# VH-VL binders against o27280: the designs that were tried, part 209

Target 1, 266 residues: o27280
Amino acid sequence: MDSMNVPEVLEIKRIVEESESVKTFIFSWDFRREVRPGQFVMVWDFRDEKPMSVSLIDPVRSEIGISIRRVGEFTDRVHGLSEGDLLGIRGPYGRGFELMGRDILLVGGGIGMAPLAALADEATARGMRVDALVAARTADELLFLDRLEAAGVNISTCTDDGSCGFKGFAHERLLTLEENHDMAAVCGPEPMMFQVMRILDERDVPAQLSLERYMKCAVGICGQCCLDDTGFRVCAEGPVFWSQELSRVREFGRYRRDPAGRRVPW

## First folded at step 9 (VH-VL)

Design M38 (framework fv_cemiplimab)
Fold by ESMFold2-Fast, scan of step 9:
Structure M38 (fold): chain C 266 residues (1-266), chain A 118 residues (1-118), chain B 107 residues (1-107)
Amino acid sequence: as target 1 above (266 residues)
Amino acid sequence: EVQLLESGGVLVQPGGSLRLSCAASGFTFSDYGMTWVRQAPGKGLEWVSGISGSGEWTHFADSVKGRFTISRDNSKNTLYLQMNSLKGEDTAVYYCTRGDYSYPFDYWGQGTLVTVSS
Amino acid sequence: DIQMTQSPSSLSASVGDSITITCRASQSISNYLNWYQQKPGKAPNLLIYAASTLQSGVPSRFSGSGSGTDFTLTIRTLQPEDFATYYCQQSYSTPYTFGPGTVVDFR
């Protein structure tokens, strides 16, 4: 418990350039501390800590990977690091994805493909049939396509600008895909996830959605990680929620939180 | 070594209630969905109910929907089946199995007999 | 719901025989079919999953085949411990229905 809450200083073993704006940082990991797809860790650069989803879970090599998109000061500093440099890692935290059935649909937008890539690895290792809808603004922002292809995943793509696959948004592409899946897992921008959830609900496909909301707190400390209606905290009771749980939340798909905890419309 | 041990099966009157328990050991309990399967005396296997590793997702056979509730306590490695409004046709050996919707039922307990009779 | 049927309902065999049991689904289930063995007075054991994949520890004399709606379980060179009831089960969609079972008894 205490050792899980104290940052471990780990050496960056390998860095994978996923795109111009996304890197995966790979660390040796002792799997006596279990990690599940959908969980996150706190990454500490010795100045600030930020939550990051685990994108690679490899017990055979004893490695975990953390994929980080460059969007601000913290992530810019981390992107400037090299193999051999050190980062502090706390965790894992949060509720991971659960697998059920034999046929799973993954719907990922941008960096939301990171936790879904780890889930795809687990699902394929279980012998599940995996369909992935990978969405981004442009072809260059589509993530993990080579990794998913190597795993035998059936891939569909869509880009806002039409530079790869279907021209349009994830939910528009989903309407043209096979509707028979035992479950789905969804991660990406909240408005995308809301629209995808509605379609999956209409098809009676149980879905799990991962919320990467603003967090300024340690696990369980403050309400900034909290969903108003249910008291769900992304860092404690999430980040993964079933679609039926999210259908009860007034703010899902409508509001986000700024750093002060105020509701801001999407 | 995976072990599942059911308990709680007894004789119950029609309309009564009963809770079954299943103690699990030898694996990380919260990583696996669990299922109850029953078998009436001299009859075949019938899927009753399943629950996800976290306990958030549950599913039931139509014959028990609204009467039975499945739950789990991951801190105690224990699966439960709360049975209400019991009927004669609920008489069966109830098996606890390891398996979720994406896995076959790869380990089974010994079973616990529930008899519903006056 | 997907209905499962098995044929035959029972068969008598001798040690050393090869036997085949068939299982049929009321709709296509791809290869999401499992086979279980239940010995008298015991809990079932998983033999085969994904229609043809042998569970670890299960003897190679057991084999499964099929896809869609029609499936078979074959036991080559039947051994004394193989006299049991065999069930197929679809894992394609809920409820996960079992076949009615095939009793393999000693002649």
Scores: ipSAE 0.000, ipTM 0.411, lowest interface PAE 15.7, mean pLDDT 83

Design M39 (framework fv_cemiplimab)
Fold by ESMFold2-Fast, scan of step 9:
Order: sequence, then C-alpha cells, then structure tokens
Structure M39 (fold): chain C 266 residues (1-266), chain A 118 residues (1-118), chain B 107 residues (1-107)
Amino acid sequence: as target 1 above (266 residues)
Amino acid sequence: EVQLLESGGVLVQPGGSLRLSCAASGFTFSDYGMTWVRQAPGKGLEWVSGISGSGEWTYFADSVKGRFTISRDNSKNTLYLQMNSLKGEDTAVYYCTREDYSYPFDYWGQGTLVTVSS
Amino acid sequence: DIQMTQSPSSLSASVGDSITITCRASQSISNYLNWYQQKPGKAPNLLIYAASTLQSGVPSRFSGSGSGTDFTLTIRTLQPEDFATYYCQQSYSTPYTFGPGTVVDFR
C-alpha cells in the first residue's frame, strides 16, 4: 500500500480508441487505493506530468482507465505509446461525485464525458436510472456512446453542426428534454456548464459540476486554483462542486484563469 | 451566418443620455459574451464595456465607469448600452462585437455614430 | 492597465512586398493577443487570435508570432486588399486594450 503522492510506473495494459483525437489507456490497479468517479490522477511520461480524469473504474477486473485528448506536446507523446509501454501514475486526487436519489442526468461536453462515463458505471451498478446528454461540435467528437449504451444508459446527443442528434448546444437540447431527475452531473466547457446549471436550478434539480482547470500542484494547493468569490480551490475542494456553491462564484462561466492565475473573460 | 446590427446613434447635447441597441442573429445569443468597442473620428479603437452570456456579469473601461451601463435581453437577441452624462469625448462610432471564449471579438457590427455636441 | 504599443505607426509598401508590424505589451500577456484589420469606413475584422492562430477564412499570407511582451504580425506577398490599418489587442485581462494602430499605405 503506497502513498498516493508517490508515482507508480504502470504498464499500459490496453488502449481503446474512443475517437480520432481521444484514447483511453487502461492499467491494472490495486483498489486498496480508493478511486471514485470525478477524481483525477497525475500522468507522468518521464518528461512532463499532467492531470487526467479517471474514466474507467473496474474493481472486478482490477483496472482503471484514463482518457486523454490529443491537444498538445505532452498528449501527442502519450498518444504515440503502445500496449506494453510504461507511464507513471500518481493519485487519485480531488473530490469525487456523490450519488443520491433514484435517477440521474449526465450532461457532458467533449472530453467532459470521461469522468461522467465512470460515474454512469457506478450509478447503473447501484440500480439508478441514468439519462445522458452527450454534446460535441461534430458527430466524430461524441465520446463513449457505445460504452454508455452497453451500460443501459438512455442517450440523447447533440452536435453544434447537426451531424448527429439535435442540432445545437447542450443547453438548447436540455430545454427540449423531459424533466425527471433527482440529481444531475455536468462536465464540459465552463460556458456550457453555466447554461446547463441555470436550467437545472430552475427545475429544482441539484447538480454537481466538475471544474478540471488549473490543477497545477499535484500534491498540494496553489493560489491559482482559488476561485475569487468563494475561496474554493479546485485541486483541494474540487474538482466537483454542487451547483448551489458555483452559483455564488462570480467568475464561473464568465472568466477563466490563465496559467499565471489571472482573470481572462470567457 | 452571424450578424450584428447597431442602432441608436444620434446627436446628443453634453450631459444628455442615449441608449444604443445591437440586434444579433445567426447564433445562440445567450452562449456568448458581448462587447462594445468605440472609435472616435480619425482615432484608434477603445474597448468600452462587456457583458457575460447570462447578463449577470458586466465590466467597464475606466473612462465610462459610473456613466454607462450594459445590459442584454436574451429573449430578443439584443444588447444595449445606456449612456448617461455624455461628454464631447464620447463622440465615436460604437461597434457591437461578439466575445468568443478563445478569441474575444470574432464578429463586429457595422457601427453606429454618436455625436456629443451643443 | 496594460498598455499596448505598435511600431511602426505607419509604413509604405508595394504589392508583393513582405511587411512586419510589431506590438508590445507593458507587461507579460502570455499568448492572449489578437490582430485586427480595418479598412477605411469599415468595421474591424479579426485576423489572428492567441498570438499565432489564423481566423477561419483569413489568407495564409498572414501570420502571427510572439509571446509574453513582444509580438509580430507578418504579411507575406502583400496584396492590394491588404492596404489597411492593423491593430493588436490584449485579451489577458480587463480592461482590454488596443495598440494605437499601424497604417499600411501604398508607396
């Protein structure tokens, strides 16, 4: 049983191609270290270390999965790896999702479906009814549809360009969906999450939202992770927050923070 | 096709008030922040004010703080700039712009001229 | 507030020339810099965002570079429609600020 702050060098057991730009890397995991949906790990390629959400939690097979979108130099290198290659994994870190009630709505945008896919597995295993709204710019960028369908999730899709499902944004699609949820979980771009939160608040549906930004210090808190109005720190008190908490944050959906921790308008 | 159309620019006396409007079409208005940028005759660009997609968050240039207010009506896809205590220095073409999350001013209207003179 | 400066304030060029415009921020703004083109009597048009990313529909002869405090806009093989005023703008923090502009005119 090792400290979660010490990276373990793990062999890539299997790679799943989720889309042209997203892969899930699967590792054997010792579940004496608890992992919950909504938590993240630090992935180390022996040059750089980056935070990545856990997208698969399977204690029966003793596996975790980490889904990575190709967006820069680090992710380009990791995407070039093959089964049998090694990566360093440290964690898990952060606050995970909490489940309540009998049914849940998942609203995911792009790679934001990664932590929600793990949550869907747990919710279905608990006997909850799961409805998922999966949003992306194009049909080719919709993630985890086959996995969600296999789990018995009721799926609605929307794409900005109308190439699959509803033509439009996630919040526009949500307005056309029937109301019937004890809770919701939301992950994706902050502007999308803000609009979705507003609709769910009007429907009196408690929601948890995952803010996966500025997790710069893997083992501690950095000042850059602090939210202006509430003092919440994403890496210590997040990444998952209840909608009531986020409704008090002036910057949520309005401003982002750059690498230096300064406010930049969305 | 994204379109922004400003209106309301007229001649106003110093100390007077004026409201500008910007009609937006071709996109989901409430998903985007909106901004006003002005340009005095023969001069450069000056950012004036911005508003979040929800309308709850606003911000202003120091030159207009306390005198101008920005608002939006998402049901009408319309942005407003209420200008009070107008000064000669406020004479400019006022542009409505869309604030994108990755690039702040990706679309601009054609502008509306406000002249402040006695 | 972050002050933006541009050099030169004006330049004369011929069709087919390659030109460079420089923009400087009074403090580091990372890559939060945008370039706009404005033709006489018209609204500005976005050319480049995030210092080096070309806006959709903008010809490849336009390119941007730089980070921190110093940035450049380059127009390779200048065309007649490129004679205009060019503005840089920082989107690092509010209030957003523009450079004073560079007028590109015929020689």
Scores: ipSAE 0.000, ipTM 0.383, lowest interface PAE 17.6, mean pLDDT 82

Design M4 (framework fv_cemiplimab)
Fold by ESMFold2-Fast, scan of step 9:
Structure M4 (fold): chain C 266 residues (1-266), chain A 118 residues (1-118), chain B 107 residues (1-107)
Amino acid sequence: as target 1 above (266 residues)
Amino acid sequence: EVQLLESGGVLVQPGGSLRLSCAASGFTFSDYEMTWVRQAPGKGLEWVSGISGSGEWTYFADSVKGRFTISRDNSKNTLYLQMNSLKGEDTAVYYCTRGDYSYPFDYWGQGTLVTVSS
Amino acid sequence: DIQMTQSPSSLSASVGDSITITCRASQSISNYLNWYQQKPGKAPNLLIYAASTLQSGVPSRFSGSGSGTDFTLTIRTLQPEDFATYYCQQSYSTPYTFGPGTVVDFR
């Protein structure tokens, strides 16, 4: 890491409500501490600390954004904050996405679109053609569509219930999309990512996948860093992995861990 | 000792249905993906179907898609293959095996013979 | 689907010979290639996985090599128990396709 692992207390400059359950918290950022799409920060509410992906990187305004879904006590408390309130931020941490080639496919499910939105900005700035497959359970859970459109991204949507776009899962929609890509980036629920990875592998498209649940390990917290049959330490290599790396990992897409660290099948 | 024991193979008329079972022992069954591989008499190996540890995710070869269903009962350490609309081309020894793309097929059962004939 | 081919389809050899069997994939499969041995009337058994990793308990006379599309299985100093059919199999993507097999017969 380039910097000290000390939280900086930052003022919430702006809050964007992305959906009923998701908010983006925007902070002034000193870009002498570089941030890349795919990296995350530790967010500290002065009681608990949780990893959150960076969803906005804006050097022109000197801002970063962190998108947070309301799923438990910590995130509920943070969602209760207002502009002007304070949060501790440390990082960035982890390996960011790598860009190569002329075109990229982004496949995002739910909050997984957050790090992919930041990646879309970088890819379009680089002059790449960007196609995004945005997946959610329902239409009101689709995230960042306006932002992706503003970035010049070609968008396809799918919802499990058919309320917007293709009716079905991300991998089912991907099977109907035949345009080739030099690379892909995928972030969302692990079962979705596993299915998407297999299709991309069949098409010989190299893909990068972000494993959100292992972000705590990337800051040196033991217990969930080791993947089963390969001994991967996410803090050394993740949270972003190439599909070739993940295809050798027995745990990926097959089972998860409960809060006690026990294996639970998907 | 890891052991896989297939059962259920019998003679069936074309268009009929049959369910195969595979009893697993010697390992934590729910931690492993399971697969069916078949072999027609005097022919090579053909992958048929795979199932995730929880049973939520399944995969099929095109030759059986829409006709076969794979399932498992983790409380009984048992894997199943439900075979519908059977054809003469489905005649084969069916092997139960442990593994998938990232984990080798390291244990195989003895096989159970399914004959589809009129 | 990824097509797998093996060469030769059959091979005659004597005890003590060194033999090689080749396997080709219709597209790159990195090192997601496995080798199996099957004796008459028996289930297959795993010899090699990840192209070159020997399965526990398999004699060191067996070795695998290759990456991408071209793979080789080598058996040094062939023993009587090695007369069998050998299959390669790609585990890169579904459906997991097997090669047609190579029969190793006594000369």
Scores: ipSAE 0.006, ipTM 0.431, lowest interface PAE 13.5, mean pLDDT 84

Design M40 (framework fv_cemiplimab)
Fold by ESMFold2-Fast, scan of step 9:
Structure M40 (fold): chain C 266 residues (1-266), chain A 118 residues (1-118), chain B 107 residues (1-107)
Amino acid sequence: as target 1 above (266 residues)
Amino acid sequence: EVQLLESGGVLVQPGGSLRLSCAASGFTFSDYGMTWVRQAPGKGLEWVSGISGSGEWTYFADSVKGRFTISRDNSKNTLYLQMNSLKGEDTAVYYCTRDDYSYPFDYWGQGTLVTVSS
Amino acid sequence: DIQMTQSPSSLSASVGDSITITCRASQSISNYLNWYQQKPGKAPNLLIYAASTLQSGVPSRFSGSGSGTDFTLTIRTLQPEDFATYYCQQSYSTPYTFGPGTVVDFR
């Protein structure tokens, strides 16, 4: 059945250990149901359902991959699963990244590198030059470096503690990198994305940013998806947004919302 | 047969506005990026502006940024260049070109002359 | 911005000569270099892309070479229709930039 609103029970075909806290779960997929980088699926463990970005799109092997960071009870349960176990998957949902021009800069922080790894595969397949800035707190939290290298991506790294590559934050490293790219795609912690967006805006590089907090809104789970400055409902168009749209939003990178919808500083 | 045909070039006073059009035929217009390249009399080629196939991504040379706007109507196979606050330095033949990420500027129109003078 | 320079700015040649035009980028552009020919009163046409790949319909007497920052266009056994202005252009990143052109005139 090809309904995107009904969870399909799929067997975990393979599990890749990306780091101590991140695993990629690989499933067979029928590509008559198209999926694009930047889209997400709802993962159901038969108790709870959570949105997860698609990190691998492989029509040749007929597989998709979903990378999950261990952060709470749901993800702890999913991390306890083995090859051959079952999960419910529905989707894909949301708008994906759009590619343009001849070169692209990817800026990924932590698990935000997951949807960008899928995008890197598509960009390289289209003949684009791909530069990736991969950021994490420490060297052992850098994700997908071997996969990016195998794809021919030009990799720069930075870690907060200096254990690999540049010592500092993604935006500090970006200031030392070449300024000319036709576009950029950014995914990671919102404060990081805000700082990176400001630099790219100053350089006139159009950027697409993926905001995790709007994934549930795109499926209709979240009731409050209005942004302060624009008053428009963003959830229908997420999780990927243009930098020009986000530059109008005073909330982006400065506030989050609690369950009551009140603004809370990062 | 790929064809690009520019129109709209006329004499305009400094500070004036003008819109150029480029009619495309012989290919699936929305599959290709498009650009405007200009050439001042007796001078070389200068890239002015580009637009993606979908129309959502636009690029400009610093000399025209904030004054020129590029757009396209994929239903009409037409590319536009809206030129505002025109200066004498904008006097040039404006060429419409097809920009494919594999073959940048593989087809050119014949050009349309814009003269900015009083 | 990536700056493009060409040399010579002009040259005089006779039918049957072989000529070489050089193009230099201010930074590495890999092989994202294109060559265009423009005849008087006409629009430019694409001769070579990706530094060395001949556009369909372009005679084999035209050849391109180079990578990184230094590139050359060679025309062997020059024909009457080859007297024109030649431009290099980088398509590595926006803004796309052209060289100033090389005028090839009859001697």
Scores: ipSAE 0.000, ipTM 0.392, lowest interface PAE 18.5, mean pLDDT 83

Design M41 (framework fv_cemiplimab)
Fold by ESMFold2-Fast, scan of step 9:
Structure M41 (fold): chain C 266 residues (1-266), chain A 118 residues (1-118), chain B 107 residues (1-107)
Amino acid sequence: as target 1 above (266 residues)
Amino acid sequence: EVQLLESGGVLVQPGGSLRLSCAASGFTFSDYGMTWVRQAPGKGLEWVSGISGSGEWTYFADSVKGRFTISRDNSKNTLYLQMNSLKGEDTAVYYCTRYDYSYPFDYWGQGTLVTVSS
Amino acid sequence: DIQMTQSPSSLSASVGDSITITCRASQSISNYLNWYQQKPGKAPNLLIYAASTLQSGVPSRFSGSGSGTDFTLTIRTLQPEDFATYYCQQSYSTPYTFGPGTVVDFR
């Protein structure tokens, strides 16, 4: 862990434009430092550090990928970088996904497809049947469809505006998918994850959910990573949690906290 | 560096109870599923139980279902197997194994012998 | 439950021989097939996972192949330390089941 807590300055080997707002930054990686789907790294632009999920894990090419959505000053600066430029990376941190059984359902919303894309690669490489429900506001915001298709994943899509696939939300689309799975993995906005979890619980499908909103510190050194009812620290005990654990958290999917600590509805 | 150490195996009467422990070191315990595999004297390997890294997902072989309980304490890096209503056919060396999604059953402990007889 | 069978149940071989052990699953398990070696009085050790991927530190004379229901473990140029019992195991679904084992003995 201590050797993972020192930022390593890495050269951006390749940049993939996933959408108008999302890029994947690819780095050479020494896999003596193991990385698992669902884990995150701290990305340092020599000014600020932010946690980012690992979206590509490729031991054959000795590469990792980190997918970053453009949402603020830090991500704007990183999006302005080119192949050959440098970033500091430390980690990985957090709990990864566990794979068991023969088939898995992935449900991803927006950038939440990033950790699920890495998981899909691993699951398909192991011969697992993978069904992915990919959700976004519009067709142009659906992520990783070509990569998932190339991996042999069975893809369903939904968009809020109906521009691709089912018109509606992920949980509404999930209700039209009547198959059982040995497990599921879910990542996206909390309201989506809460609704999806409810349906999977009804179907007795054990689910793992990746909860990113409180990955504010590496290795759980700050109280901001703590959930209300259970005392979980997302960056230390997450970001991946089983659905049974999250069902006991009063705030999950219902409301969030602002900087003053007040409840704000989704 | 990865090490698994089982303990608790003893002679026990039929119908009795016993708890086995497995102490893990050298890796982040909660990132890995864990399993118990047993081997009766002179016989082959039989998987008996598994538990997810979080402890929320458990599985059992039909031969032990309803009698055995698997649990873990991630704060102590320890795996447990609670064995109730023990039968003669439960006599075996019990191995603790680590389950990694990439490398299934990649590390094994040395085993602990459970003998069930009068 | 998925049932695993191995053939042969035992074989006798000499140092320098190449041997093949077969493992068959009662249903398709894709590539979720692992091979273990066990020496008397010792815990098993993982040789091969994902049907054909050699575990780190395992000599290259060991190789695995197959997918679906039929799998093979091959040991080329058998060495004295290779006389042991070999088990296949499916990790496709719980309960994870082992084959009955193949004893490789000195002829």
Scores: ipSAE 0.000, ipTM 0.422, lowest interface PAE 15.6, mean pLDDT 83

Design M42 (framework fv_cemiplimab)
Fold by ESMFold2-Fast, scan of step 9:
Parts: sequence; C-alpha cells; structure tokens
Structure M42 (fold): chain C 266 residues (1-266), chain A 118 residues (1-118), chain B 107 residues (1-107)
Amino acid sequence: as target 1 above (266 residues)
Amino acid sequence: EVQLLESGGVLVQPGGSLRLSCAASGFTFSDYGMTWVRQAPGKGLEWVSGISGSGEWTYFADSVKGRFTISRDNSKNTLYLQMNSLKGEDTAVYYCTRGEYSYPFDYWGQGTLVTVSS
Amino acid sequence: DIQMTQSPSSLSASVGDSITITCRASQSISNYLNWYQQKPGKAPNLLIYAASTLQSGVPSRFSGSGSGTDFTLTIRTLQPEDFATYYCQQSYSTPYTFGPGTVVDFR
C-alpha cells in the first residue's frame, strides 16, 4: 500500500508458461510506483515470502510480470496457482539497470534472462540497438526468445549441450562475437557472469551485473546481503552493480554465501 | 595456428630464482587469459598460476603464493613466470596454456623442465 | 579447494574396446568440467570441455557426460593412439584442480 514496506494483495491476471520449469505471473500495476528493469519484488503466498526479479514492465497495459523457476516448496506452491488467485507483492526494491550509449549487449543465463527481458523492452523502445546472448544448459531452458524477437533484438543463443545455437558456455560464444558495444548488462549464474565481465573489461565495455542471490535479506535486516571486502548490501545498493564495483570484491565469481553467511565455493 | 613455446627451464639450487617465458602466436594474445600448469616427474597435473588478458587479475596456487609472480607483455605476445625461493618440490615440467579460471586450457606448449637440486 | 577423484586409477584394454572413466568432484561444479589426454613425453591436449562439448579436431568416439559432482568420459572403439593418461579438471573455481589421472594401457 505505501513506501513503509507494506505488501499489496494482487490478483494474478495472466500466467505465461515460459518452459517446463518457468512461469511468468502478470499483475495489474499502478505506475505511480515506478518499476525499473533490474529491480525485484517480494512475493508472498500467505505463508512464505521470496524475492523475484521483475521480468515484464508494461506501462501501456499497466502490467508487471514476475518470472519464477520451480526449485523448491515455495515455488512449487506458486506454480500451482491459477489466473484469478491472489499473491502479496511488496516493492519494488533495489537499484535498476542504467541505459547508456546506442548499442548494448545483454548476456543472460537461464532465469537470469528474466530481468534482461524487461531491460530489452525499454532499450528497444528508446531506439537502442540491442544484441542479446541467451544461454542455457539445453534448448528447453532458453527463455524469452519470442519476446526478444518481437522487440527487434538481435539474438544469439548458446546451449551447453549444443541443442540450440552455439555449443558451449556464454563466455565462449561471446569470444566469437566481434561487435563492440557501448555497455552490457549481464545476469545469470555467478561463474558465467564473472567470465563474461572479464571479457567485457578486456574489451573496454562497461558492464552492469545483477546479483539476485543476495535479495533474500529484503524481508529482514539487510546486513546479511553484504558483498565481501566492500561492505555493499545488495538489497540496499544492488542487485545491479557496475563491473568496476565488483572488481574490488574478492568473492565475486569465486564464492557464494550460504544462509548462515559462510563462504561456499561456486 | 595457435602455438605456445616455453623456455627458461634449467637446474637451480634451492632458494634460487628463475624466470620462465612463453611465446604465443596464432591468436590475439590480449583477448585470452593464460595459465601455468606443472607436472612433477611421474606425477599428475597441478595448476600453478593464471593471469587475465589485460594482466589486471592474477591467481596462484597456495603452494606458490608469495614466491611466484605471473606477468605478461601483450606487445611481445609473451607470458612470464618469475619463480623465487625455489624448493625441491617445485621440480617439474612447466606448461604454458591458453585459458584461465573457468575457460578450458585449450592449447598447451611443449613444456620446459625446472629442476631444483643441490 | 575442490578435490577431484578418478576411477579407475588404471585400466587395460584392447583395440576396439569401449571404455569408461569416471570423475567425481568434492562439491557441485555444474558442468565446468574438462577432460585432457596426455601421451608419454608429450603435453596434454584438451578433449572435452563443459562436461560434454567435444573440442574441435577430437574424434567423435570420445564423449563426456555428467553434471554436478559425477562425470564420465567414454571412448568407443578404442584406437592404438588412445592409449594414454586421461585427466579431468574443474574450471568452476580457483584454484583449478585436476584429478589424479587414469592410465589406459594395452592389455
């Protein structure tokens, strides 16, 4: 209801099945509360609350979309819901992506393509030239290809198993792409983002990276969403960071944090 | 054609220093991270050190931290490994490889033998 | 550090045989797993990366599979030039770690 962190109970207007394991839940949204690509919301099923990136921002239809991958008890319950059912939404939270230049590159891995799909919509609406590298383990997990194509995005794909596009990882495909860009936005597994970031740094392409894993502290004290060595709190200062900011973080690409805050190798 | 050629391996006394070189050709050197991997006689492969294409990021195995430094000269397409305070357990064939961190080591040089003995 | 183990440590085979070598990581490494072949007196060469992606120029009789912690290298219809030592290696996190190797010998 207001900026005091109160959840709003919203009706599920539409559900889009993106893959066997991913659904996008679409809600009517009052855009007096601005939502930017790269921001997240807390989704409440009246039992548990989890952070989810915003994957669709449509002010013309007054809609937002939230894409959810089925990975556990909470997401299994949410996937069982139907159009007309209710969910609590709190937010948006976090720093969104910034657009600069005329030519941009998006590099998304798996569900990390969700916040980048929203960014692609905004960038193409602003007349920017958008190249997207969409990566997944298999062809069935490549997400948002139809939306990107409809928006006029130049799409390259890669799959680990070679079932669609280039056979290999996102960073290997990126090495075969020669086109320069004014900026890049990257979202996916942290090891993928680290490799992509380094290639972009070598090419002098400024990059923004989205670190979704740390958003869980938005339901409590944000001190738990802290990047090692810098003291950044992802929910307060992220989830989107410039590559220059992440170059000071010894843990980025090497370690993650478990629920207890312990370092765990990727 | 990608080629890597190591040089500099010799017999050195314990506590001594040695600099290895690797000359690269057949690709844009500055676009790739590079790695040193070693193999002791009759033993398996051990990662030693890696460096990013720009040289800004360097990584070391715990066994060599503080003693070895990795560097590169992109204008000369050359990778270096400066080895200080050498120990008997540093005796190995040292391989130069293209690739660093999560990139596979897709090309290897012929190796250069370093023997640390009195 | 991520520890890599291989099984078997050695095996004997005949030309025409099909063999499998297994590699296990001490923690999940997704598909950031590479396989290398080393012949006596020579440098290693990359066979497979990303657990299952064949390096250019490597014969199709080589294949890799697996994800997470358990990985397999399979060589179908073994040829004389395939008698070598095979190493798995994780590229997930530094320090990069190799398995101890599997020696494939003539029977």
Scores: ipSAE 0.006, ipTM 0.423, lowest interface PAE 14.6, mean pLDDT 83

Design M43 (framework fv_cemiplimab)
Fold by ESMFold2-Fast, scan of step 9:
Structure M43 (fold): chain C 266 residues (1-266), chain A 118 residues (1-118), chain B 107 residues (1-107)
Amino acid sequence: as target 1 above (266 residues)
Amino acid sequence: EVQLLESGGVLVQPGGSLRLSCAASGFTFSDYGMTWVRQAPGKGLEWVSGISGSGEWTYFADSVKGRFTISRDNSKNTLYLQMNSLKGEDTAVYYCTRGGYSYPFDYWGQGTLVTVSS
Amino acid sequence: DIQMTQSPSSLSASVGDSITITCRASQSISNYLNWYQQKPGKAPNLLIYAASTLQSGVPSRFSGSGSGTDFTLTIRTLQPEDFATYYCQQSYSTPYTFGPGTVVDFR
């Protein structure tokens, strides 16, 4: 894939400050190279390269956006850039989210709201009813609330410390919300995603989960792709996986299903 | 080089069954949804069925729902369409395509002709 | 189900002409519209996706425009190999639906 594997040097067209720690970098994009919510790109600052989820897909303006949280030296350098500065972008890579039904639940934790914000735009454009549960440790880590509200999304928030919305974890908040959705999409810390997946599985809601650690596996640079036949399939299909795909991997070590389809510990 | 090769199209009588196969090469098969599209002689294109990359999700046109089953074997890079209770109106060239849902059908096989008669 | 319509159903043209084909969706499909070309006895091939994005290898004389419900395919400076049937298709939701096709023939 020549267009995907060669970094293209792009000018930063606009920078949106989402919070003190998160910025969205917006670039002009040639949509001959299609990009879907749930896909990622490799961002190159001419010193190091990191995978970043696409958080804005705007074919009308011919723009994509990439949201980056300030967590280390690479992201600190990128946060120091200005409009007009250059970054290398390679991709997109990985499987995007699939949409089905009329009602979708989005469950995002921290920067995990980035790919879900792009998905929310697509789902609302399709006429789906979108409920978003936006979770973070503190109010400062809640992202895209204004953007989601402008898109017509029904928003619920929770913070571990109670600084905004429900005080508690995403899965605790989810238990207080309406149970009926045709599908769900989940992105955030793996412990959060695991607990949310369990509840959605019990509600018979098919869910897609985006796993950051498999972003490098999707481009063939991650050694963790050498697990087994099931592990190889998971790496090839990432970073977005259906809950049924992940449950197969986890069942080999955690639980089985009885003839009625109920989960039984090993 | 992406290649899709359909096989299995033959003459069958009404009420019969037939299984079509599509052999894929030149890409990571499990990363893509796959679709069957048919075309009756002298008519336009009709979407028949789609399947997700994992095989967990399947979709059908109302005209074939309950009669056709779509499946895939990712270890063999092969897509299948099991057709049961065939009707004269199912007579068509069946195309295997890469793509589905929000993705375009970006590559097509050459098609395999299914004739349901007498 | 989303219904797709095309106009005209057929069109006669000469080499060097510019032609326009219109596609309409029964509801808004944003930019989830694809255009396919099919020559007699051959499989269809993808020309344009996301309403206006050219598929790799497709000549620049082909262009697509539109969003929502109304879409257009334009072929500038028609070449002999462009005499074919053209189909629009929505990829917005299942069941995916095609337009009835537009036949482009010699004048």
Scores: ipSAE 0.005, ipTM 0.413, lowest interface PAE 15.4, mean pLDDT 83

